# VH-VL binders against Integrator complex subunit 8-like protein, part 32

Target 1, 198 residues: Integrator complex subunit 8-like protein, of Dictyostelium discoideum (Social amoeba) (q54vk3)
Amino acid sequence: MNKIFGVKIDSQQKKRQQSNKNLTVFNNGRYLIYIGDIHFDRKFHREALRYYLLGCGLETAFYSDPVKTSVTNSKYLTFLSRRIFDCFYFLRAPMQAIVVSQFFGNLNQTCLVSFKIIQEEYYQLDTNYFQYIWELPLLEILLTTFTKQKDLKKIYLINQIISNPIINENNHPDIRKNFIKNTKHNFWKAISSNYLLQ
Key: E = the ipSAE of ESMFold2; O = the ipSAE of OpenDDE; V2 = 0.75 times the mean of E and O plus 0.25 times the DockQ between their complexes.

## First folded at step 17 (VH-VL; framework fv_tocilizumab)

Design w1 (from v4 with light chain D31S; at its last look DockQ between E and O 0.16; V2 from the best seeds 0.00; counts 0 for: placed apart)
Fold by OpenDDE, look of step 17:
Structure w1 (fold): chain C 198 residues (1-198), chain A 120 residues (1-120), chain B 107 residues (1-107)
Amino acid sequence: as target 1 above (198 residues)
Amino acid sequence: QVQLQESGPGLVRPSQTLSLTCTVSGYSISSRYYWSWVRQPPGRGLEWIGYIYYRGSTYYNPSLKSRVTMLRDTSKNQFSLRLSSVTAADTAVYYCAREYDYYGDAFDIWGQGSLVTVSS
Amino acid sequence: DIQMTQSPSSLSASVGDRVTITCRASQSIVSYLNWYQQKPGKAPKLLIYAASDLQSGVPSRFSGSGSGTDFTFTISSLQPEDIATYYCQQSWSTPYTFGQGTKVEIK
């Protein structure tokens, strides 16, 4: 069963993915990520994103492929997250990019790289992805921006998220952990559905 | 390089309180991590005791909750375990570990462990 | 609590052999399964996290697979330095729980 960033994806998505004649699926996640890199370097961001998502979703028993150049670690994951972030950015999917920025492993970096996007692309931010924001500083940036723009609808949506006690750092830490896990899972499911099956 | 080191008495009498301290070097415990304790009785498996979050909130294994207290000392970059009313069943090697959420909440860094024997 | 059932409890194999250990969770843990190596008198060492992700610095002969309830840990070619007890651990929900362990020896 496939996973993205350690999270299981929907089995129905897997079946649909296998039926998709437009995608060559290899049972080698690292190889797929490598192919993603090739596409990325060639500025084929949509293709790159697909391969990255496919690669992250595959689990292989053995990595004997000569394309294995790195081990999966926090640095690698950060790098991959950055590539995915860039893909979304270049694909004019700023809200997806902002969500992915939460995986950078550095909150300050997350806020810095997203701030400009939020300020300049606020009108393109897909509200459907607001639910996948759990970092309070990021939510505050969004709120501030939307307040400045007097966008009542987006203000309301962000306030609903901020007001959720589950994401509050003062809440029970285990409850917050579980919420974040589920949020991550749902996010990757959503993007897999949108970018792998279309 | 991040290192964890357990310290405390290796012998505790029954009904007394086991106290251990984990000293963290190379990284601040005031970061967004979960600092955990795991124990292993001699010749047996591993049991998770609980964690303390960087903000000081704690969560304990329900099996030990009534006897466990975890604290942190940010000034010394330490976190501690107290286990009250110990019995022979609490004899174990006690490990402190860092729980890393980016690694699927795995314990990516461990101390060397400290043997604590409960004996009269 | 989520129970982790690890199999086998022990195995003996020759150098170069393929070694497989299985871990079953009493309920779905998605991909939140970790594998540790513990050598005698040493602390556990993380080898695999998130079911299949190889920890930095770990040899490529180690691998993990699975999702949901059934997981597999594999050593593609057993080496003398791999003599240890291996543990699976779920990190899906608290309390975190470990498998019973698998003692791996060389013939």
Scores: ipSAE 0.674, ipTM 0.860, lowest interface PAE 0.9, mean pLDDT 87
Fold by ESMFold2, look of step 17:
Structure w1 (fold): chain C 198 residues (1-198), chain A 120 residues (1-120), chain B 107 residues (1-107)
Amino acid sequence: as target 1 above (198 residues)
Amino acid sequence: QVQLQESGPGLVRPSQTLSLTCTVSGYSISSRYYWSWVRQPPGRGLEWIGYIYYRGSTYYNPSLKSRVTMLRDTSKNQFSLRLSSVTAADTAVYYCAREYDYYGDAFDIWGQGSLVTVSS
Amino acid sequence: DIQMTQSPSSLSASVGDRVTITCRASQSIVSYLNWYQQKPGKAPKLLIYAASDLQSGVPSRFSGSGSGTDFTFTISSLQPEDIATYYCQQSWSTPYTFGQGTKVEIK
């Protein structure tokens, strides 16, 4: 628990460990994200991803605090999105990378980068992550691509998402915005479960 | 750099329709975001009027909904406000503003404002 | 509709003083609380979004804190150029609503 999460270690115990073994004790999410950047710069993408997810988890109370999660997730994911995108790309997880591109803060760049991945990797896109696409232009790119490739199952899945009234742009904005907030939360909960413990 | 600028008549008679246009430069109003109108009576606080979404849908403050319409002209990169049946209570500085909706949903860019006076 | 109540309505302080403004929401807005500065005759300017995040180019003497219903805006060392009216605004639920404003003056 201590090594993975770096939380709830007594302050006295941490000082003793540092002086004795020259160990850095992780006691907030920022330090873990910094360690993630060190691994990323050395091209250790799986370790970088694990530290990013652990750091985000500490900042959001491990995705169990809906108040903290809705704002903190969006902030940290936006700032880390390019690095986490690259981690998924090098780990051969293209659909997760496409989901993360929605956090770039620039929809044109989201569509440009994801279009290239979709054209290159359409046959390998994990349908379990389709539910995490909330940007309608991305859904349209996916639908167009799968229609051209005659992938009837993926066409069906994308159409079910596009037809859902909850994300319709003509619906009440609070409904759509709350769906997006929940979808962001559920995505990071899912990848934390999948990638942090591997 | 993205800039917003309001334009329209500064004087409107009671019971007529107030009409304002926001011209956006440096970013296409069809590319992203919510594009809002906010007003401020002289010496008073701010009131959100409503938005037009980058995909074209609109939503209006329920307190004004029956009198408000918003439209856009994507070829001129403009969005507009019409407020019908105005009274002296509608005298205010009217701002157009962009809502940055990736997180926090704050109005990150504002026009300089246009004073509209309702008087006979 | 979520009502936003600012306190105080006005204040006077000396250059270098710490200034604190409080904003209370009538129901939880999580951290969807933004702070704007408005100088006389000018448009509002975003200073802080998401309760505590500084907008790009905003001096570090400005800060925000809080979550749920109670929020605080602080100027750690008041400068002459900080004379303005400050507004909080919730972006959790439509219609978006603003506090009534706090006028900050020198002396």
Scores: ipSAE 0.739, ipTM 0.862, lowest interface PAE 1.3, mean pLDDT 86
ESMFold2 (binder alone), look of step 17: mean pLDDT 94; pTM 0.958

Design w2 (from v4 with light chain D53N; at its last look DockQ between E and O 0.26; V2 from the best seeds 0.56)
Fold by OpenDDE, look of step 17:
Structure w2 (fold): chain C 198 residues (1-198), chain A 120 residues (1-120), chain B 107 residues (1-107)
Amino acid sequence: as target 1 above (198 residues)
Amino acid sequence: QVQLQESGPGLVRPSQTLSLTCTVSGYSISSRYYWSWVRQPPGRGLEWIGYIYYRGSTYYNPSLKSRVTMLRDTSKNQFSLRLSSVTAADTAVYYCAREYDYYGDAFDIWGQGSLVTVSS
Amino acid sequence: DIQMTQSPSSLSASVGDRVTITCRASQSIVDYLNWYQQKPGKAPKLLIYAASNLQSGVPSRFSGSGSGTDFTFTISSLQPEDIATYYCQQSWSTPYTFGQGTKVEIK
């Protein structure tokens, strides 16, 4: 069964994927990521994003294509996250990009790259994705920005998230870990549903 | 290059406390990692003991919780394991390992292990 | 606790053979499954993380697949240096738990 980031693709999604002639379904995650890179380099960001999501969700036991030499490591994952981030950015999905920035593995970098987006694209920030923010510094940036803009609704939403004791690093680390795991899972599920079905 | 090295007595008497130290080189233990202990009895499988977070908070395997204490010494870039009231069942190779959350909380770096034998 | 059931406990295969090991979790662990190689007298070495991701520096003949409760580890072409015991490990929830291991030998 095909999964995306550990999430089982429902039967309806599978049927739609089969009908979409444009998605060459190779049972090779690395190959799909490679195809994503090709699309990305060609500035086809929507297509790139689809292939990245598909590639991350597929597992294969055999690699027979040129991507066989690619190695999945922390640098690669950071690179992939960055590419996905860029896809969202170019697709004018800033809040999704901000969420993905949390996967960079560097909190300072996360905050720096997101700060500009938050400032410039605050009006386009989809509040539905606020729930997928777990980094406190990022939440603080959002709160500060929305406070400056006197956006009471967004202030309220962010405060609700910040006030959650589970996100607090002073909480029991295992509780926080589990929360983050679930949040990540739910985020990728949501993104997969939204972008692979289009 | 990040390296982990276990150190401590290889022999402990029953009812005494097993004490091991893991020295980390090439990386600060004050980073966002979980520093774990895993043990392996001779000829048997692996058992996770617990971890200490970079902030000093700990979580132990419930099966060992009452006997386990993990500490960190940031000045020496070390973290330690204490297991009290040891029995023969605690004879094992003890490994310290780095748990990496970006790798799905996998243990990506291991020490070489330290054999601790519980014997009279 | 999440129980990990690994199969088989041991296997013997020829050089060049395809080797498959399975691991089943007592409950869904999503994709938080890791595979380790342990050679005699050595510490475990991470090969696969998050069910299907190849660790840096690990040969491409190693692979992992699966999600939820059922996972598979594969060596596409067994090499002499692959003689070891292999372990699956769930990292979905604490306490982290390992499979009982699979001893891989060469005929």
Scores: ipSAE 0.740, ipTM 0.880, lowest interface PAE 0.8, mean pLDDT 87
Fold by ESMFold2, look of step 17:
Structure w2 (fold): chain C 198 residues (1-198), chain A 120 residues (1-120), chain B 107 residues (1-107)
Amino acid sequence: as target 1 above (198 residues)
Amino acid sequence: QVQLQESGPGLVRPSQTLSLTCTVSGYSISSRYYWSWVRQPPGRGLEWIGYIYYRGSTYYNPSLKSRVTMLRDTSKNQFSLRLSSVTAADTAVYYCAREYDYYGDAFDIWGQGSLVTVSS
Amino acid sequence: DIQMTQSPSSLSASVGDRVTITCRASQSIVDYLNWYQQKPGKAPKLLIYAASNLQSGVPSRFSGSGSGTDFTFTISSLQPEDIATYYCQQSWSTPYTFGQGTKVEIK
């Protein structure tokens, strides 16, 4: 069986619905995601986010080792990311939502939803999260927007990311791919710390 | 549904250039992913040849890179393989394949394969 | 290059048997290990990605485990349609490399 939190919980949810009689013991991570969904359906986005992050964190020892990619290397996290995106959006954390959109598994959708947020929220995008953007089309949208608004600090920050040889598409693919893996890990670690330990 | 289909000559003489085209339907090759060629000599294992990225950059297996060129034609939604100076050792079934790079980096979609025989 | 070594090269088992194939990498590939099934005359088909994740539409009798250098692929109850050659493949580092394959037959 898959031990990646996302895929396992989807399978167990379906099996539970198909088995009227089975007694099941859920691990803490899967149970917490279910509780998160209950809060999400009630529009309690902060509590939903906390349960989602806690559930994912328990499966990874809260992302303590950057070479552990089991959660971020999973189809389930791409599904859960849509709910986490909504949580950040409704909590008025638009830059975190833009970062999470990169996990959707659909770059066109990522760019569409993020473009809308960037055009409406450019003035309050949290620059501490710029380091977690690895999709070049998103960086280009950000750069174009900040250039039009003449926001020199944000232009500088985005250009530092784009000009970094590590992310350059013409560089050795292992370097770029490892950067993306580490960036995914570091992002989830950062938002888990920020939103669970307050 | 996304489909990949190889096309090109099935017979190539030694010292000539092998040329294959992969036609992709149901998805634009410039929208995302890595688009790869993989070959398999008859009765033997698989060898990755290289990719062309959705943004246009390429990377080739170092064992073959001196003889490999990959190009794309986004208006026809095709990417191609050229392998120069072929010998009998290049006889293989050639597959085009999509690398799904959101997770796993596995080849999740394959063409049907095209046997290319190098013979005098 | 990362060398991938599969064991065994071939095996023969009865319908219903549990089948186990191992794959060893020459260096750590974390969980970037994929398993493919190739039936005669057909292209490879992805079964398992990232060591243990079942691809959509693949029967649950197929599973994978492992991390680092040692990986295992299991068919919990062999079916007649599972006659194929199975390949592991690492996607951690370019050039991507495949194991030499394991041919599975029914006795």
Scores: ipSAE 0.815, ipTM 0.898, lowest interface PAE 1.0, mean pLDDT 87
ESMFold2 (binder alone), look of step 17: mean pLDDT 94; pTM 0.959
ESMFold2, look of step 18: ipSAE 0.813; ipTM 0.891
ESMFold2 (binder alone), look of step 18: mean pLDDT 94; pTM 0.959
OpenDDE, look of step 18: ipSAE 0.502; ipTM 0.803

Design w3 (from v4 with heavy chain S57T; at its last look DockQ between E and O 0.19; V2 from the best seeds 0.00; counts 0 for: placed apart)
Fold by OpenDDE, look of step 17:
Structure w3 (fold): chain C 198 residues (1-198), chain A 120 residues (1-120), chain B 107 residues (1-107)
Amino acid sequence: as target 1 above (198 residues)
Amino acid sequence: QVQLQESGPGLVRPSQTLSLTCTVSGYSISSRYYWSWVRQPPGRGLEWIGYIYYRGTTYYNPSLKSRVTMLRDTSKNQFSLRLSSVTAADTAVYYCAREYDYYGDAFDIWGQGSLVTVSS
Amino acid sequence: DIQMTQSPSSLSASVGDRVTITCRASQSIVDYLNWYQQKPGKAPKLLIYAASDLQSGVPSRFSGSGSGTDFTFTISSLQPEDIATYYCQQSWSTPYTFGQGTKVEIK
């Protein structure tokens, strides 16, 4: 059964993937990433993103060398995260980019790049992706910005997330770890559904 | 370079409390890591004891939870392990290690280990 | 608790040989598997994390593969300095658990 980041691909989705026959013929994740890089350099960011995501999480029964099905805490993802981030940025998907910035492995860097995006693009941040933010400093930046802009709806959503004891670093650390793992996984599933199957 | 070093008594009597300290150099224990203890009985495998998070919150192996206490001293850049009511079964080399969540929660840095023998 | 079954418990091979160690988890751990090398009298050393990612500074002859419940550690060309006990470890859920180890010797 073909999966992307552990998500079952239904028959309709499979048909859509098959239409991109060129993507499914390669069983080497590294090769897919390489193709992604080629597209990226050519400024085909949507295509690049597709190949990067495939390189990260494509699972098919036909591949003898499987790509990792989980990229939640992989160095592999860390290396790709910057390129994926750039893809989202150029595709004018700032909230997705902000979520991906959490994978940089450096909180300061995450905050710096996200802060800039938030300040510039706060009005078009897709609220559907708020649920995939777990870094408290990032949430605080969002809250501050939305408060300044008097966006009550976004303030409310961010406050709901901040108020969740699961993401509190002073809470039971194992519960937080598990929550973050699941959140990462869910994010990549969502991205796969939105960008690979279109 | 980040280094971890275990210190404490090498001999503990039965029913007493084993106490070890891990001194971290080259990195602050206030950074976002899980500071862990792992032990290895002589000639046997590895057993995870627990960790203390940089915020001071702890999580212990359920098999040892009732006897384990982990603390941190940020002023000394140290974290410690106490194991109460020790028996011969607690004889082991005790390692402190850094657990890194971005590396799949792997133990990427280890101390040299400290042998603790439980004997009357 | 997740049980890790490592095989074989010991092996002897010649220099230059391909060595393979397997680790099986009692339940799916996705790719949260790490491999360590431990030489006598020394602390474990991380070689592979997240099932297949090579730790910095580790020779390329070391590799890992697998997902779910079945994992493989490989030394493509065994070297004399590779004499050690190797351990797999799951980091999917606490308590973290280790395989029983594989002692690797040179013939």
Scores: ipSAE 0.658, ipTM 0.853, lowest interface PAE 1.0, mean pLDDT 87
Fold by ESMFold2, look of step 17:
Structure w3 (fold): chain C 198 residues (1-198), chain A 120 residues (1-120), chain B 107 residues (1-107)
Amino acid sequence: as target 1 above (198 residues)
Amino acid sequence: QVQLQESGPGLVRPSQTLSLTCTVSGYSISSRYYWSWVRQPPGRGLEWIGYIYYRGTTYYNPSLKSRVTMLRDTSKNQFSLRLSSVTAADTAVYYCAREYDYYGDAFDIWGQGSLVTVSS
Amino acid sequence: DIQMTQSPSSLSASVGDRVTITCRASQSIVDYLNWYQQKPGKAPKLLIYAASDLQSGVPSRFSGSGSGTDFTFTISSLQPEDIATYYCQQSWSTPYTFGQGTKVEIK
C-alpha cells in the first residue's frame, strides 16, 4: 500500500494488480517484475525500478512488437504505478513521480499526492517531463503554482502544453485519446532510456 | 461500491422526446471517467449513444447526433439522456455505463437498464 | 465506423466443453477489444478488457486473445452458469461498436 501521502489503491485497481501477480509463470518478464518487488520490499528503489522497467519491457515485447506497446505498456504502468511512484519519489525524481501518479486509477489521489510534491518541489521540477502531463487538473495546479511563484519560464512551458489543440477536451474524443495513448508510450520510452541505461 | 441506476418513463409516444436519468452512487461523475448511454432493442445487439466527460463535454454517436442531448447535474450526481423525435425503432433497454479510460476504455460498470417502449 | 463481426451467432455445447467465439474488426483496433457477458434480463457484465485481461472477480476459465483485427474469446470448460449472450466491443475509435452477440446454450 502507498500510504506516504495518504493515497490508497481503489479496490478495482488492487484486484487487477493482485490478479497479474498470481499469473506466475516461468518467463523472464514476470520473474523480473517479481524480483523488482523483492527489491522494493527491501527499500532498494533504484534496483526495483530497473527490474520493473526491464520486466515490463519483456512482457510487452517493447523492442519486438511496437504495435502492442501502446496498450500493454499502459497496463503495466497502471498496475505498478504506486510502486514506480515510490521509486521515483525516493530517488528524488519528483516530476517523474507526478507523471506516474496519472496512472493511479484515481484522479483525486493523483491530484492529492502531486499537489503535495508541487508545493514542496516546484522550483526543482524537471521541465523535460512537463510534456507527459495529460490530466488537465494537474496542468492547472502547475500553472497556478508557477503563477504564484512568478516563474515566467515555467508558466510559458505549461501554457504551451495547455494551448496545444490536441489536448483540448472539446475536440473529437479520438484526438485527445490518441494523444494520451502516445504520451503514455513516450513516457515509458523516456524512463526506460533514462533509468535502464543510466 | 460504485452503482449506476437508470430512471425515467417506460412509455413514450412517437415523435416525442425520450428522457432518462442515470443516478450514480459511490463516485462523483465530475471526478473522472466518461459517462455513457448504451441501448439495446429487445432481442438485439448493443448500440453506443454517446458520453458526457467528467469535465462536462459531450460526444454523440453520429448516427444519432441530431436527436441526442446529454446533460449532467453534478449536485445530484446524475447525467441524463434526451432523444428527440422517437419512433418505434427507438424502443430499447437503455443502459448507463462508466468507461474506465485509464487503459482499454471498457464499460466496467453498468446500470441495470430501463426499458423504454415507443408506442401509440 | 468500425464494424465488429462476431461468429458464431449462436452455439450449443455440453458442460465441460471448450467454447470459442471469434470477433473480427473491419480495421485494426490494436488491443482495444472488450468482452461482455449478458444473462437474460440483466445488464452486460465486463469479463475481459484490452483483448486478454480478466476483469476482477472473473473466473480463470474465461480468456481472450488477439490483436489487430482478429480476436478470440474462450471458455475453457463450459459451466451451466455460463449460459448467456456474449458480446465483443471495440473501444479504439468512437463511435464504440459491438458485435451482434453470440448466444451460448447448453445441450
Scores: ipSAE 0.692, ipTM 0.842, lowest interface PAE 1.5, mean pLDDT 86
ESMFold2 (binder alone), look of step 17: mean pLDDT 94; pTM 0.957

Design w4 (from v4 with heavy chain S30R; at its last look DockQ between E and O 0.12; V2 from the best seeds 0.00; counts 0 for: placed apart)
Fold by OpenDDE, look of step 17:
Structure w4 (fold): chain C 198 residues (1-198), chain A 120 residues (1-120), chain B 107 residues (1-107)
Amino acid sequence: as target 1 above (198 residues)
Amino acid sequence: QVQLQESGPGLVRPSQTLSLTCTVSGYSIRSRYYWSWVRQPPGRGLEWIGYIYYRGSTYYNPSLKSRVTMLRDTSKNQFSLRLSSVTAADTAVYYCAREYDYYGDAFDIWGQGSLVTVSS
Amino acid sequence: DIQMTQSPSSLSASVGDRVTITCRASQSIVDYLNWYQQKPGKAPKLLIYAASDLQSGVPSRFSGSGSGTDFTFTISSLQPEDIATYYCQQSWSTPYTFGQGTKVEIK
């Protein structure tokens, strides 16, 4: 199974998820994603999101389960990423959606889908998730929007991120790589805590 | 399709500089990839040497850092490896490879490899 | 540097057998582990990336699992064309490091 976030849920989080009465845990990540699709099609976005995240986090379990032999292709991965994005959007979690948009693999697409959200819901963007933004063009869109709105607090926060040399592509490439890896991991943990364990 | 091909001398004398070039076809080296060199001594495992990023920045294995130089020629769609002060220990098959960050920074495309023997 | 310990160094199995190779990292690498197949005289070929993701065009009999420090590579049904040396590689941090390799032969 191709990973969306490039991060797996750790064993401790998995145990906690198993104890959650609101989420049925399966060993097969692909099957969980399938269940997510069912919920999504039924417009149960919270449930869909939970199963999607859980499925993505349990990808290794797929190979231990002899039931399914099919491999998720890149088209499906992109589709799944979009559905996760949509889940956050429908759940009125625009900042989470913006963070996820960075995983689309196309910067132009990332900026296009996020631009609309930023313009429409700039006042509802959870600043706690600003730390998970690393794409400079996206940060620039945010900065421009907040500047137009004269939101000094958000301007300050975005400027702090932009000014960090660690995300600059002209900096040592390995430092940026490591930063992005850690940021993805931390984002995954945060999302797991907020949406899978509650 | 993307192809990588190593080229350079197969024999280098001790204390001289090993020089190899990787020619990339089917894809521009100006794209967002890490262009890497990996070597394999005969009958042994694999050692990562370093990479050159599409913007020209480099990062080398600390074990070889003092002797390694990587360059790129965007006009020729090539990137190169220079290893100075070679010894017999540097005898290996040298591979150029593409490192793809969307694939977990895996080496998804490899050249065929070029054997370089260090001998007097 | 992160050390990768691969086991076993060699194995011989029959056609159709299940083959398992393990790789252990000296520290957590999350899921940044790749598996390569190398046939004699050929360059390594990527089979598995990100611990469990199958590279495009690779047969489904190949699989990977694990996270953190312990990883497993599996061939569900060994085929004659699978004779090769297999390597794990961490891509979590530089310098990237490889396991020692596992030579797979057919009885």
Scores: ipSAE 0.580, ipTM 0.818, lowest interface PAE 1.1, mean pLDDT 86
Fold by ESMFold2, look of step 17:
Structure w4 (fold): chain C 198 residues (1-198), chain A 120 residues (1-120), chain B 107 residues (1-107)
Amino acid sequence: as target 1 above (198 residues)
Amino acid sequence: QVQLQESGPGLVRPSQTLSLTCTVSGYSIRSRYYWSWVRQPPGRGLEWIGYIYYRGSTYYNPSLKSRVTMLRDTSKNQFSLRLSSVTAADTAVYYCAREYDYYGDAFDIWGQGSLVTVSS
Amino acid sequence: DIQMTQSPSSLSASVGDRVTITCRASQSIVDYLNWYQQKPGKAPKLLIYAASDLQSGVPSRFSGSGSGTDFTFTISSLQPEDIATYYCQQSWSTPYTFGQGTKVEIK
């Protein structure tokens, strides 16, 4: 996966992704993810994305605890992150792809892939998705790019996120980690609303 | 393959400062993760001491925080533990460990461990 | 601080036996519960993270379950190489804390 940008997957990440694929196909949610993979392999990225989102949603449909729902969605998004990234990229949704790159499990790959998109697409990045960037190095890349381009509105929006004490690297780790969990959940809600549940 | 290796003196006198270094190979400590120290007194359980974050900030177990300092040397890809005013109660095997913080936040990679004995 | 209580503190079982270790948190940790194996003279090794997910390369005879405050770790068929002390650890809140350990021996 991710051969568009010539990046390599760490062998440890491959092992973790393979471990998640040992889940048995005994309900509709995981079967729908499998169908998503069939569409993805045929390069039907819109259909693949819809099946991935529907499948993940069904896997958490019986949970009443929102924290457990968000953790489970994060596991599935991490598992499917490179395929969902490609879906957004080919659907011409580069900012959503940048957000999904944060799930790769490899921050160097996140920054490498997203840097290329940011340099090529900075003028059309959807500001409604800026709130879903939690990786500080990625925020720094965005800020540097918009500063060079003198895009004052986008500079302001990124600075509001960087200046937030909740995400500050010196803040209490529990507060920062909880914010990231909530942000992942809110992103999942946003893409499900926009691409599945209308 | 990422590997962690502890180094430092195995014997420290009471009231002195215990100092250990963890050398990381196969991954830059500036790239990501929380880099932790965990100790285990002989015949007893594990105690988390604290971490240094890939961006350089630190957080220490409140039970030890008055005596703990952690630093890093990014040019050598090392992070270190200093524990001041040691007593016999600080005799333990000291491990460095990586916290994989994408989900689950478990210590997925450990050093071999270094026994530090506090004795006159 | 979240206290982690393991049970039993030690056990002896025969090769092929099913072994179960329990871990109770003093407050909910959702599923932020990890299991480690420590063989004599060695560093701990991560077996299970997030209550139920196997670390890469860990045999399928090891499993974990639970959520909230009550968690179980199971070895479905004990092998001679499984002689070790097993620790649960919560990663929900700092300071991270470990159970006191369960020593597993072969009869």
Scores: ipSAE 0.707, ipTM 0.847, lowest interface PAE 1.4, mean pLDDT 87
ESMFold2 (binder alone), look of step 17: mean pLDDT 93; pTM 0.955

